VHH binders against o75319. Designs and how they scored, part 129

Target 1, 181 residues: o75319
Amino acid sequence: GNHIPERWKDYLPVGQRMPGTRFIAFKVPLQKSFEKKLAPEECFSPLDLFNKIREQNEELGLIIDLTYTQRYYKPEDLPETVPYLKIFTVGHQVPDDETIFKFKHAVNGFLKENKDNDKLIGVHCTHGLNRTGYLICRYLIDVEGVRPDDAIELFNRCRGHCLERQNYIEDLQNGPIRKNW
Short names: E, the ipSAE of ESMFold2; O, the ipSAE of OpenDDE; V2, 0.75 times the mean of E and O plus 0.25 times the DockQ between their complexes.

## First folded at step 10 (VHH)

Design gb2 (framework vhh_4orz_3; at its last look DockQ between E and O 0.84; V2 from the best seeds 0.00; counts 0 for: pae E 11.7 > 2)
Fold by ESMFold2-Fast, scan of step 10:
Structure gb2 (fold): chain B 181 residues (1-181), chain A 120 residues (1-120)
Amino acid sequence: as target 1 above (181 residues)
Amino acid sequence: EVQLVESGGGLVQAGGSLRLFCAASGFTFSSYAMAWLRQAPGKRREWVALITSSGRTYYADSVKDRFTISRDNAKNTVSLQMNSLKPEDTAIYFCAAKYWPTLYGSYDYWGQGTQVTVSS
């Protein structure tokens, strides 16, 4: 469908790079067919994403798409030079251990292969907030040893919006470390 | 055999400057992030500065705008330029190396440290 996601306009398109990491978070880009339902200043296409990243003097090396759909844009809408990874996640539920493992594996593989550059891992769900923030924070806590409250604060500050789902926050703060890798 | 050897420490008066050097051998220096950490008497070791393999720099708030970290991949050295030194900068300064390109996590290799003493 051609419907704009609920509350999509309420969120900043792209956050800032999370200092000390390779992560940058953003909301889902919308392909050209959605632009008829948007004012010019509301448009955020795949092209707009790359322009906004360049405006921050950053470069994307990988996009991880956490949405459960491909109706918003297609991988073919992205530059062929930027790898695209789809990890299907259901909204509202804390991602399962298999999903967490896939995310960690993709991040670690990217970091190992990109030692000689400073390219970013772009992560998005629909709003670039709850699933996106959860998996980035989960990675920082489990793999990098960051304290949960510090990881959440760093993500919130850089994204420009605070994690909203209490079950996600609770799992990050008090849940078990996923030592599945 | 991996070695990190610090030099350039010493005694200096408050407001003065020192430049620390760390000579690395036994690993592919250009692929590692390099850091400086310090430990004052009776205190925990604290992180001071890090330079990534790509050359991006990070600083602790306490030293920001006073210290500058740099690297020379041709010479396998990392250096720390320390300006506007304060008595609170008195510590043993350690050079450390990590393969993983983030601020977080453990360091793979450590030097023995070099003493910096700042008199008031």
Scores: ipSAE 0.332, ipTM 0.711, lowest interface PAE 3.6, mean pLDDT 91
Fold by OpenDDE, look of step 11:
Structure gb2 (fold): chain B 181 residues (1-181), chain A 120 residues (1-120)
Amino acid sequence: as target 1 above (181 residues)
Amino acid sequence: EVQLVESGGGLVQAGGSLRLFCAASGFTFSSYAMAWLRQAPGKRREWVALITSSGRTYYADSVKDRFTISRDNAKNTVSLQMNSLKPEDTAIYFCAAKYWPTLYGSYDYWGQGTQVTVSS
């Protein structure tokens, strides 16, 4: 249905580029059918996403959608020039190795293909926080060798919200490095 | 053979300026992010500045607004303009190359370093 995700209104719609990376996190944009249930200032559509990105003098080169549903917006709502990748990611639990691998592979592929530009990888789940933060941090830790606390701090600062789920945080801080290709 | 050769280091008074150069050879320079790192006596090597292959620049907080990194792909060189130098900037400065266009992670190639000394 068109019900607004729980607590969706509580989060900033779009974060900031993570310095030194190509990542930007945001909450899920909602298609027009959701606007009836929102105040004008609460609305955050795919169009609004791109407007906000432009306001930051950035450009999206890829969107990775980690939500476990397709009810929020359609890929057709996005510009054709921006690739859309769906990685169904179950909420509230640490993503499995396959999900992590898919994410890493997508990011690496993007970086290889976009070395000549500075376009961003936009990553979102429902709130653009926990699943999104975990996978971005997991990448930074496993692939880039960033210290877990530094990765988490960087993400939190740029997203404007802190990772909330202890299982995610614990796994990032103390969990094993996942498979890289 | 891959080579990174730094130059431009020396002794300068506080408040002065230096420009470091790094000449690269033996690899596809334009495909690599280039960085400057430094190591002061008794301290760990620290990142100073990085310029991606696309030209985006990043700076450590300690040098922001004072240092400027730039690159010339035609000449296979990367430069570091250092202004308003401070004694705490005293270090061996290293040029490094990184294929991955990110700030973090390891570097693929390193120079031998050039000494920068800032006197009070």
Scores: ipSAE 0.536, ipTM 0.804, lowest interface PAE 0.9, mean pLDDT 95
Fold by ESMFold2, look of step 11:
Structure gb2 (fold): chain B 181 residues (1-181), chain A 120 residues (1-120)
Amino acid sequence: as target 1 above (181 residues)
Amino acid sequence: EVQLVESGGGLVQAGGSLRLFCAASGFTFSSYAMAWLRQAPGKRREWVALITSSGRTYYADSVKDRFTISRDNAKNTVSLQMNSLKPEDTAIYFCAAKYWPTLYGSYDYWGQGTQVTVSS
């Protein structure tokens, strides 16, 4: 139903733009029907997301939703001008090569389409941390040539929370190079 | 043929200022992100500043608030204003161009560099 995701309140709603990239990470926005169990200051709706992005003097040009469910909000709750892409990403396991490829393909397509503006790719899973951080860092490492530790540090700092899942961290630091993009 | 030609380097006293210029030709300048990088003796080349085709700027922490990158698409030039210079800023400064407006990854085109020497 309309149960608040576990530990969702513990996470900052929206991170900061990752400098030198087009990424910004956030936790899943929740439709108004979830607000019955939230104090006003705890609410984070799709509208709140866009307000917070504008407060940072930024603009979203794509939202990539990594959740394995559609119960939190509907794409129709987003402005029609902002493309939305869902990439079902299994939690608790390092994403497979197909998932990584889909993410890289989406990012590269966005960069091509948006080379003449400064719009951001918003990425979220449930908490905007583990799956989100993994795929963003995987892109930076594999496509942009960023050192694993530098990618992780940049993500953690800009998200405001550190990556938590050790298997993701270990795969980023010591795992195989992914060549398909 | 793509060319990036740096100028404006030289010797300057600590605390002084210098402005570097990069003249670009052979590609659609307005579509590229432009950057300055530097290489000090015995060190790896490091990124200093980047300006996207849309005009957003990024700076390395070591130069933030002291250096300013700018571009002039009408003249196909990028400049780097360097204030409050320190001996640690001594390096060969390179102009570079990148089609994608991200900070990381390889640059597509490089200049030959201009020497900046900051004396004590």
Scores: ipSAE 0.000, ipTM 0.262, lowest interface PAE 11.7, mean pLDDT 88
ESMFold2 (binder alone), look of step 11: mean pLDDT 88; pTM 0.888

Design gb20 (framework vhh_4orz_3)
Fold by ESMFold2-Fast, scan of step 10:
Structure gb20 (fold): chain B 181 residues (1-181), chain A 120 residues (1-120)
Amino acid sequence: as target 1 above (181 residues)
Amino acid sequence: EVQLVESGGGLVQAGGSLRLFCAASGFTFSSYAMAWLRQAPGKRREWVALINSSGRTYYADSVKDRFTISRDNAKNTVSLQMNSLKPEDTAIYFCAAKEWPLLYGKYDYWGQGTQVTVSS
């Protein structure tokens, strides 16, 4: 149905680019059928996403959708010039190694193909927080060698909300580095 | 075979200026992000500035508005112009390169470093 995701209104629509990276995080955009349940200032459609990114003087080159559903918006709602990648992830669980590998592969491929520009990788789950923050931080830790606490602080500051799930934080801080290559 | 060779370090009085150079060879320079990091005695290595492959620049708060990073892809060089130097800027300065244009994290290649000493 057209139910607004639980707590979706509690989060900022779009964070800021994480400085020194190509990442920007946001909550899931909602297609027009959800707007009847939202005040005008609460609306965050795919069009609104691209408008907010442009307002920050940034440009999306890839969207990675981590939700375990296709009900919120359709890839067809996005500009044809922006690649869309779906990686189905379940909430509450730390993403498995296969999911982590898929995310790393997509990021690495984008960076290799976009060396001549500064376009961003937009990453979202439902709230753009836990699954999104986990996978971005996991990439920074495993691939870039960033210290876990530094990766988490950078994500929290740029997203404007702190990672909430303790099991995700614990895995980032003390879990093994995943060498899925 | 990859090489990064720094030059331009030396002794300078507080308030003075220095320009560091890094000559790169053995990789496709124009596709790499280039960075300067520094390490003072007894301190951890800290990031100072980065220029990505598209030319966008990033600076640590401690050096913002005083240092300028630039690159010359035709000459395979990255430079760091350091103005209004402070005693706290005393460190060995390292040139580093990474294929992924990320600010933090592991660099693929490192130079040997060049000493900068700022006297009060």
Scores: ipSAE 0.006, ipTM 0.326, lowest interface PAE 9.4, mean pLDDT 88

Design gb3 (framework vhh_4orz_3)
Fold by ESMFold2-Fast, scan of step 10:
Structure gb3 (fold): chain B 181 residues (1-181), chain A 120 residues (1-120)
Amino acid sequence: as target 1 above (181 residues)
Amino acid sequence: EVQLVESGGGLVQAGGSLRLFCAASGFTFSSYAMAWLRQAPGKRREWVALITSSGRTYYADSVKDRFTISRDNAKNTVSLQMNSLKPEDTAIYFCAAKEWPTLYGSYDYWGQGTQVTVSS
């Protein structure tokens, strides 16, 4: 018996596209086997994810999965036309520089290959909040030159939930810029 | 090599309209996102509008429903139609280009700016 992640029901399934970026954040989709433990209005499958993105008149071009597990859904549950990238991240600690580099490299590669369209990069961890928000904000600060407070405010507003982990917030505001070549 | 040249600025009465133009050269214009940013006297530069290479548009809340950004890839030009102008719109307006969309000041190329003054 697969169990619903702790506090998963407390978060909105999908945020809004972050204006002027290609990012959209969401909580982890749960494959149909989890729906036996959910009310109809609580369901958020991979199919539900794509339906909610389409309802916003957006289209996903890449999914970056930051969870340290594959128990919630399989890449095979996603449309074959949408690339899936797994970056294993441990919760609670600030992602290491290698993880940050992998995330930045994937985003830059997607943007380079998708210059002539407006497809979005969907990013999620378990709740689509702390690891997700950290890496998106880290990208905006380090690569796009966004001020830390502006990046955090933009993410919080668009996700519909504020970053919760103080160590993540502190690193974004006062930590070093992670330069990568 | 790369140049962005703004034009169309000037003095206008509140409630009036202006159209800004930005002529681009020296890069593959059709593949770049184009943006307008502004800086009012004594204030920080702020983003106003962005148009992607595919033509999708984004606007700051302060200018939504009043301003329209558009591009002409045949002429390598981006324009900003400004309607219902307010004294608060008084600023130097900058054209900027980025290989992919961004709301913030990490742009690859910048113009010199054009002054817009809105009198009450």
Scores: ipSAE 0.012, ipTM 0.376, lowest interface PAE 8.6, mean pLDDT 89

Design gb4 (framework vhh_4orz_3)
Fold by ESMFold2-Fast, scan of step 10:
Parts: structure tokens; sequence; C-alpha cells
Structure gb4 (fold): chain B 181 residues (1-181), chain A 120 residues (1-120)
């Protein structure tokens, strides 16, 4: 479909790289068919994504797509040089352990293969906020030992929007560490 | 056998300079981020500086613009150039290695430390 996701226009297209990590978060890019519903300054296509990242003097090495749909853009819309990984996640629910470990495995694999460069892991859901922020923060807490409030603050500041879902925030602050799936 | 061996510590007057060295062996040095941490008497260890495998550097606010971290992958060494030293910089300085190029989290390997004492 050609329907713009609810509240999609309310969010910044791309955040800033999270300092001391390889993560950058953004909202879902929309393929050309959606542009009929958008003013030129509202457009955020896959091409626009890569242009905005280059404007920050950064380079993507991996995209992790957390949406539960393939309607917004196709992997074929991305440069052939950038790997794409789909992890289907439903909104509103805290991601399950299987999803968390798929995310951790992808991040760990990227870091092993990209030791000689500074390329970023781009992560998005529909708005690049709740599912995206949860999984990035969960990685930092569980794998890197970051304090939950510090991980959340770092994500919020770099994304330019605060995590909104209380159940996600509560799980990050008080939930169990997922070390051994 | 993994080893990190620090050197270059000593006694120096406030305003002076020291250069610390860390010689690494037993792992693929070029694939690891390298860091310096310090522990002052009666205090917890604090992170000072980190250099990633790609050469990107990060510094604690307390040492920014005074300290410079660098690495030499051909020689498996990391160094810390310490300028404008203050009595508050007095600590045991540890070299540490971390596989992931992330600022946060625990370190995989540690040296034994080298003492730096800055007189007032």
Amino acid sequence: as target 1 above (181 residues)
Amino acid sequence: EVQLVESGGGLVQAGGSLRLFCAASGFTFSSYAMAWLRQAPGKRREWVALITSSGRTYYADSVKDRFTISRDNAKNTVSLQMNSLKPEDTAIYFCAAKYWPLLYGSYDYWGQGTQVTVSS
C-alpha cells in the first residue's frame, strides 16, 4: 500500500550516530510510490537515507529492518554494497528472547567482519523509536554492561526523540538480562 | 598466552609530561580496541582513553585535550601521551583490550598497571 504510516511525519528521518557505538537509528524509508502523499521536504526514500548519513560524514555497513511488513521499501531499493537483514517484530509488545538474540547475533557478526572500518549498523522500525530503541538499548545493557538509564539517555539524545512505550522502558530498567537464550 | 605489559610510569612534577607504552602479545592486536584506565588510591578504576581497531579515539572529559592515545599495529603497541599533568592524575594506569570497538562494556584482557605519581 501507498498509505503513510501513522505519525511517521512527526519523527526526524535520521538520528545521529550513538557515540562509542556503531549504531544509528532512523524511521522507515518510503519507496517512490509514497511520494505522491508527501511534500518534497517530507520525502525520505532509501536514497534520501544514504544521502543524510553521508551528510553526517558516516557510512552504513548494515541495515536491520524491524518492521512487520515489506510494504514500505524493498531490499532491491538499497545499494547492493549494503547488507540488509529483516527481523520481523510486532509493535506494542516487548520483543521476545528469540528476536533479541537474532539482533545480538547480527550485531556481533557485523562487528567481527568490520574491524578494519568505521561503518555503522543502521536500525529502524516504523518510527525508529520504540522497537529500534529497545533492541539497541537491550544490546548495550546485556552485551556491553551499560547501565539501563545511561543506555536510554544515550539513545534518546542521539535519536532526537524519547522512547515512548512504558512497557519497553520498564523491561530495560528492571527486566532480566538475556545472556543465554 | 595473552600479555599486556605497561611501561613509562614514574614520578613527575605538576605541569610535566609522561608517555606510557603497552606491549601486547598472544592475540590478534589489530582486531582489538585498546584502552587506558586508571585507579587512584581509595577510588574505583575509571576509563581514560580508548582507540578502536580502525583508529577512532575517545577520551574522558577529565583528560580531554591533555592526553593522546595512539597505536602501532606493526609493533603491537598502544601508547598514551600525557601532557599538563596534575596531582589529580596520580594513579596506577592499566592497559586493556576489548574485541568489540565499543566504548562501553567490560574488557577482555588487562595489564598489571604502571604507577604514575604527579607531585604538587
Scores: ipSAE 0.011, ipTM 0.358, lowest interface PAE 9.0, mean pLDDT 89

Design gb5 (framework vhh_4orz_3)
Fold by ESMFold2-Fast, scan of step 10:
Structure gb5 (fold): chain B 181 residues (1-181), chain A 120 residues (1-120)
Amino acid sequence: as target 1 above (181 residues)
Amino acid sequence: EVQLVESGGGLVQAGGSLRLFCAASGFTFSSYAMAWLRQAPGKRREWVALITSSGRTYYADSVKDRFTISRDNAKNTVSLQMNSLKPEDTAIYFCAAKYWPYLYGSYDYWGQGTQVTVSS
């Protein structure tokens, strides 16, 4: 149904670009049918997403959708010029190695194809926080060699909300590097 | 074979200026982000400045408004203009390259470094 996700209104719609990366994180956009349940200032449609990113003087080149559902919006609701990738990721559990591998491959492929521009990789789950923050930080740690605490701090600051799930934080800080090369 | 060769280091008085150069060879320079990092005696290596393949620049707070990074893709060179130098800028300065345009984390290639000494 068109039930607003739990706590969705508690989070900022869109964070800021993570400086020195191509990542920007946001909460799930909600298609027009959800707007009856939202005040005007609470609306965050796919169109609102692109308007907010443009207001930051940025441009999306890829959206990675980590939700385990297709009910919030359809790929058809996005501009045809922006690629959309669905990676079904279960909440609460640390993403498995196959999910991490798919995310890394998508990011690396985008960067290789977009060396001559500055377009962003937009990443979201339901709240744009736990699954989203985990996979972005995991990429920075495993691929870029960023120190875990630095990756987490950068994500938290740019998203405007701190990673909440202790198991995700612990895996980032103390877990093994997932080498998929 | 990849090489990054730094030059332009030396001794300068506080308030002075130096320009560092890094000549790159053995890789597709225009596709790489280029950076300068420094290591002072007894300190950890710290990042100073980065220029992406698209030309976007980033600076550490300690050097902001004093240092300028630039690149010349025709000459495969990255440079660091250092103004208003302070004794605390004394360090070995390293040129580094990375394929993925991320500010933080590991670099793919490193130079051997060039010494900068700023007297009080």
Scores: ipSAE 0.006, ipTM 0.331, lowest interface PAE 9.7, mean pLDDT 89

Design gb6 (framework vhh_4orz_3)
Fold by ESMFold2-Fast, scan of step 10:
Structure gb6 (fold): chain B 181 residues (1-181), chain A 120 residues (1-120)
Amino acid sequence: as target 1 above (181 residues)
Amino acid sequence: EVQLVESGGGLVQAGGSLRLFCAASGFTFSSYAMAWLRQAPGKRREWVALITSSGRTYYADSVKDRFTISRDNAKNTVSLQMNSLKPEDTAIYFCAAKEWPLLYGSYDYWGQGTQVTVSS
């Protein structure tokens, strides 16, 4: 259907690049069929996403879509030059180890292939907050050795919204490190 | 094998300037991000500035507009130009290097540090 996701309007469309990383987080773009239910200032289409990234003097090299649906926009709505990866991630639950592994593998592969540029990895779920923030922070903690509190603070500041799900925060702070290659 | 050697530290009066240098050897310098971190007595190590392999720069809010990081890949050197120095900039400054996956968090290689003291 063409129903706007609950609370989608409550969040900034796009955060800032997380300094010292290749990550940028945003909420799910909505294809043109959703715009009938949005005020002009509330619209955030795939085109709007790329315009906002360009306004920050940044360039996307990969989009990782963590939503558990394909109803919001199609990969065909994105420029052909930007790879799109779908990782179906259920909300509410801490992502399982296989999902964490897939995310880490995609990020590592992108970084290996993009050593000679500064293109960004764009990550989103529905709100670009809980699943998105969890997986980005999990990567920083497990792969980069960032302290959990520092990773969370960096994400919150750059996204412009704080991680909301207590089980995700607890796993990041106190959960086991998942060693994946 | 891998070496990072800092130089250029010293004593300077508030409002003055210093330029720090880090000479690197033993790795493919051009493919590594280079950073400066500092540690004052009794405090945790604080990240100051970072320059990516492609030349993009990032700065901590406390040094923004006062410090400039740069690199010279032909000479395997990273530099930190420090202007408008304040007493709170007093610290040991460390050069650090990281290849990938990312440029944040832990670093692969560290220098021994160089002391910067800013008097009021």
Scores: ipSAE 0.012, ipTM 0.329, lowest interface PAE 8.6, mean pLDDT 88

Design gb7 (framework vhh_4orz_3)
Fold by ESMFold2-Fast, scan of step 10:
Structure gb7 (fold): chain B 181 residues (1-181), chain A 120 residues (1-120)
Amino acid sequence: as target 1 above (181 residues)
Amino acid sequence: EVQLVESGGGLVQAGGSLRLFCAASGFTFSSYAMAWLRQAPGKRREWVALITSSGRTYYADSVKDRFTISRDNAKNTVSLQMNSLKPEDTAIYFCAAKEWPFLYGSYDYWGQGTQVTVSS
């Protein structure tokens, strides 16, 4: 359908690159069929995404889509030069270890293949906040050795919105490190 | 065997300049991000500057506009040009290498450090 996701309009379309990393977070782009329910200033299509990234003098090298649906846009709506990876995640629950492993493996593979450039890994769920912020912070904590509160603060500042789900925050601060690839 | 060897440290008057060098060997230098960190007596080690494998640079607020990091992949060196030095810049300066860049977190390889002393 053409139903705008609940609270989708409440969030900034695209955050800022997280300094010293390759991550940038954004909310789900909505294909052209959704635009009749949006004011011109509210539109955020796949094309709008790439225009906003370019305006920041950045370039996407990979998109990781964490939504549990394909109704918002199709991979075919993206430039052919940008790889797209779908990792189905359910909202409300902390992502399971298999999902965390898939995310980490994709990020590491991208970084290894893109060491001669500075292209970004774009990550989104519906709002680009809870599942997105959890997996980015989990990567920074487990792989990069960042202190949990520092990872969360960095994500919140760059996304322009604070992680909202207490169970996600609790797992990041006090949960186990997932070491197995 | 991986080695990072710092040089260029010394004593300088406040307002002066120094250039630090780090010579790297034993790994594929061009594929690594290179950083400078510093540690003053009785304080924790703090990050100063980082240059990615693609040449993008990052600086701590305390050194922004005064320090410049650069690299020479043909010579396997990274350098730190330090201008307008302050007594607060007095520290042992360490070269560090990381396969992909992050301002916080762990580095893969470390040098032994070079002393920089800025007199008032």
Scores: ipSAE 0.018, ipTM 0.415, lowest interface PAE 6.6, mean pLDDT 89

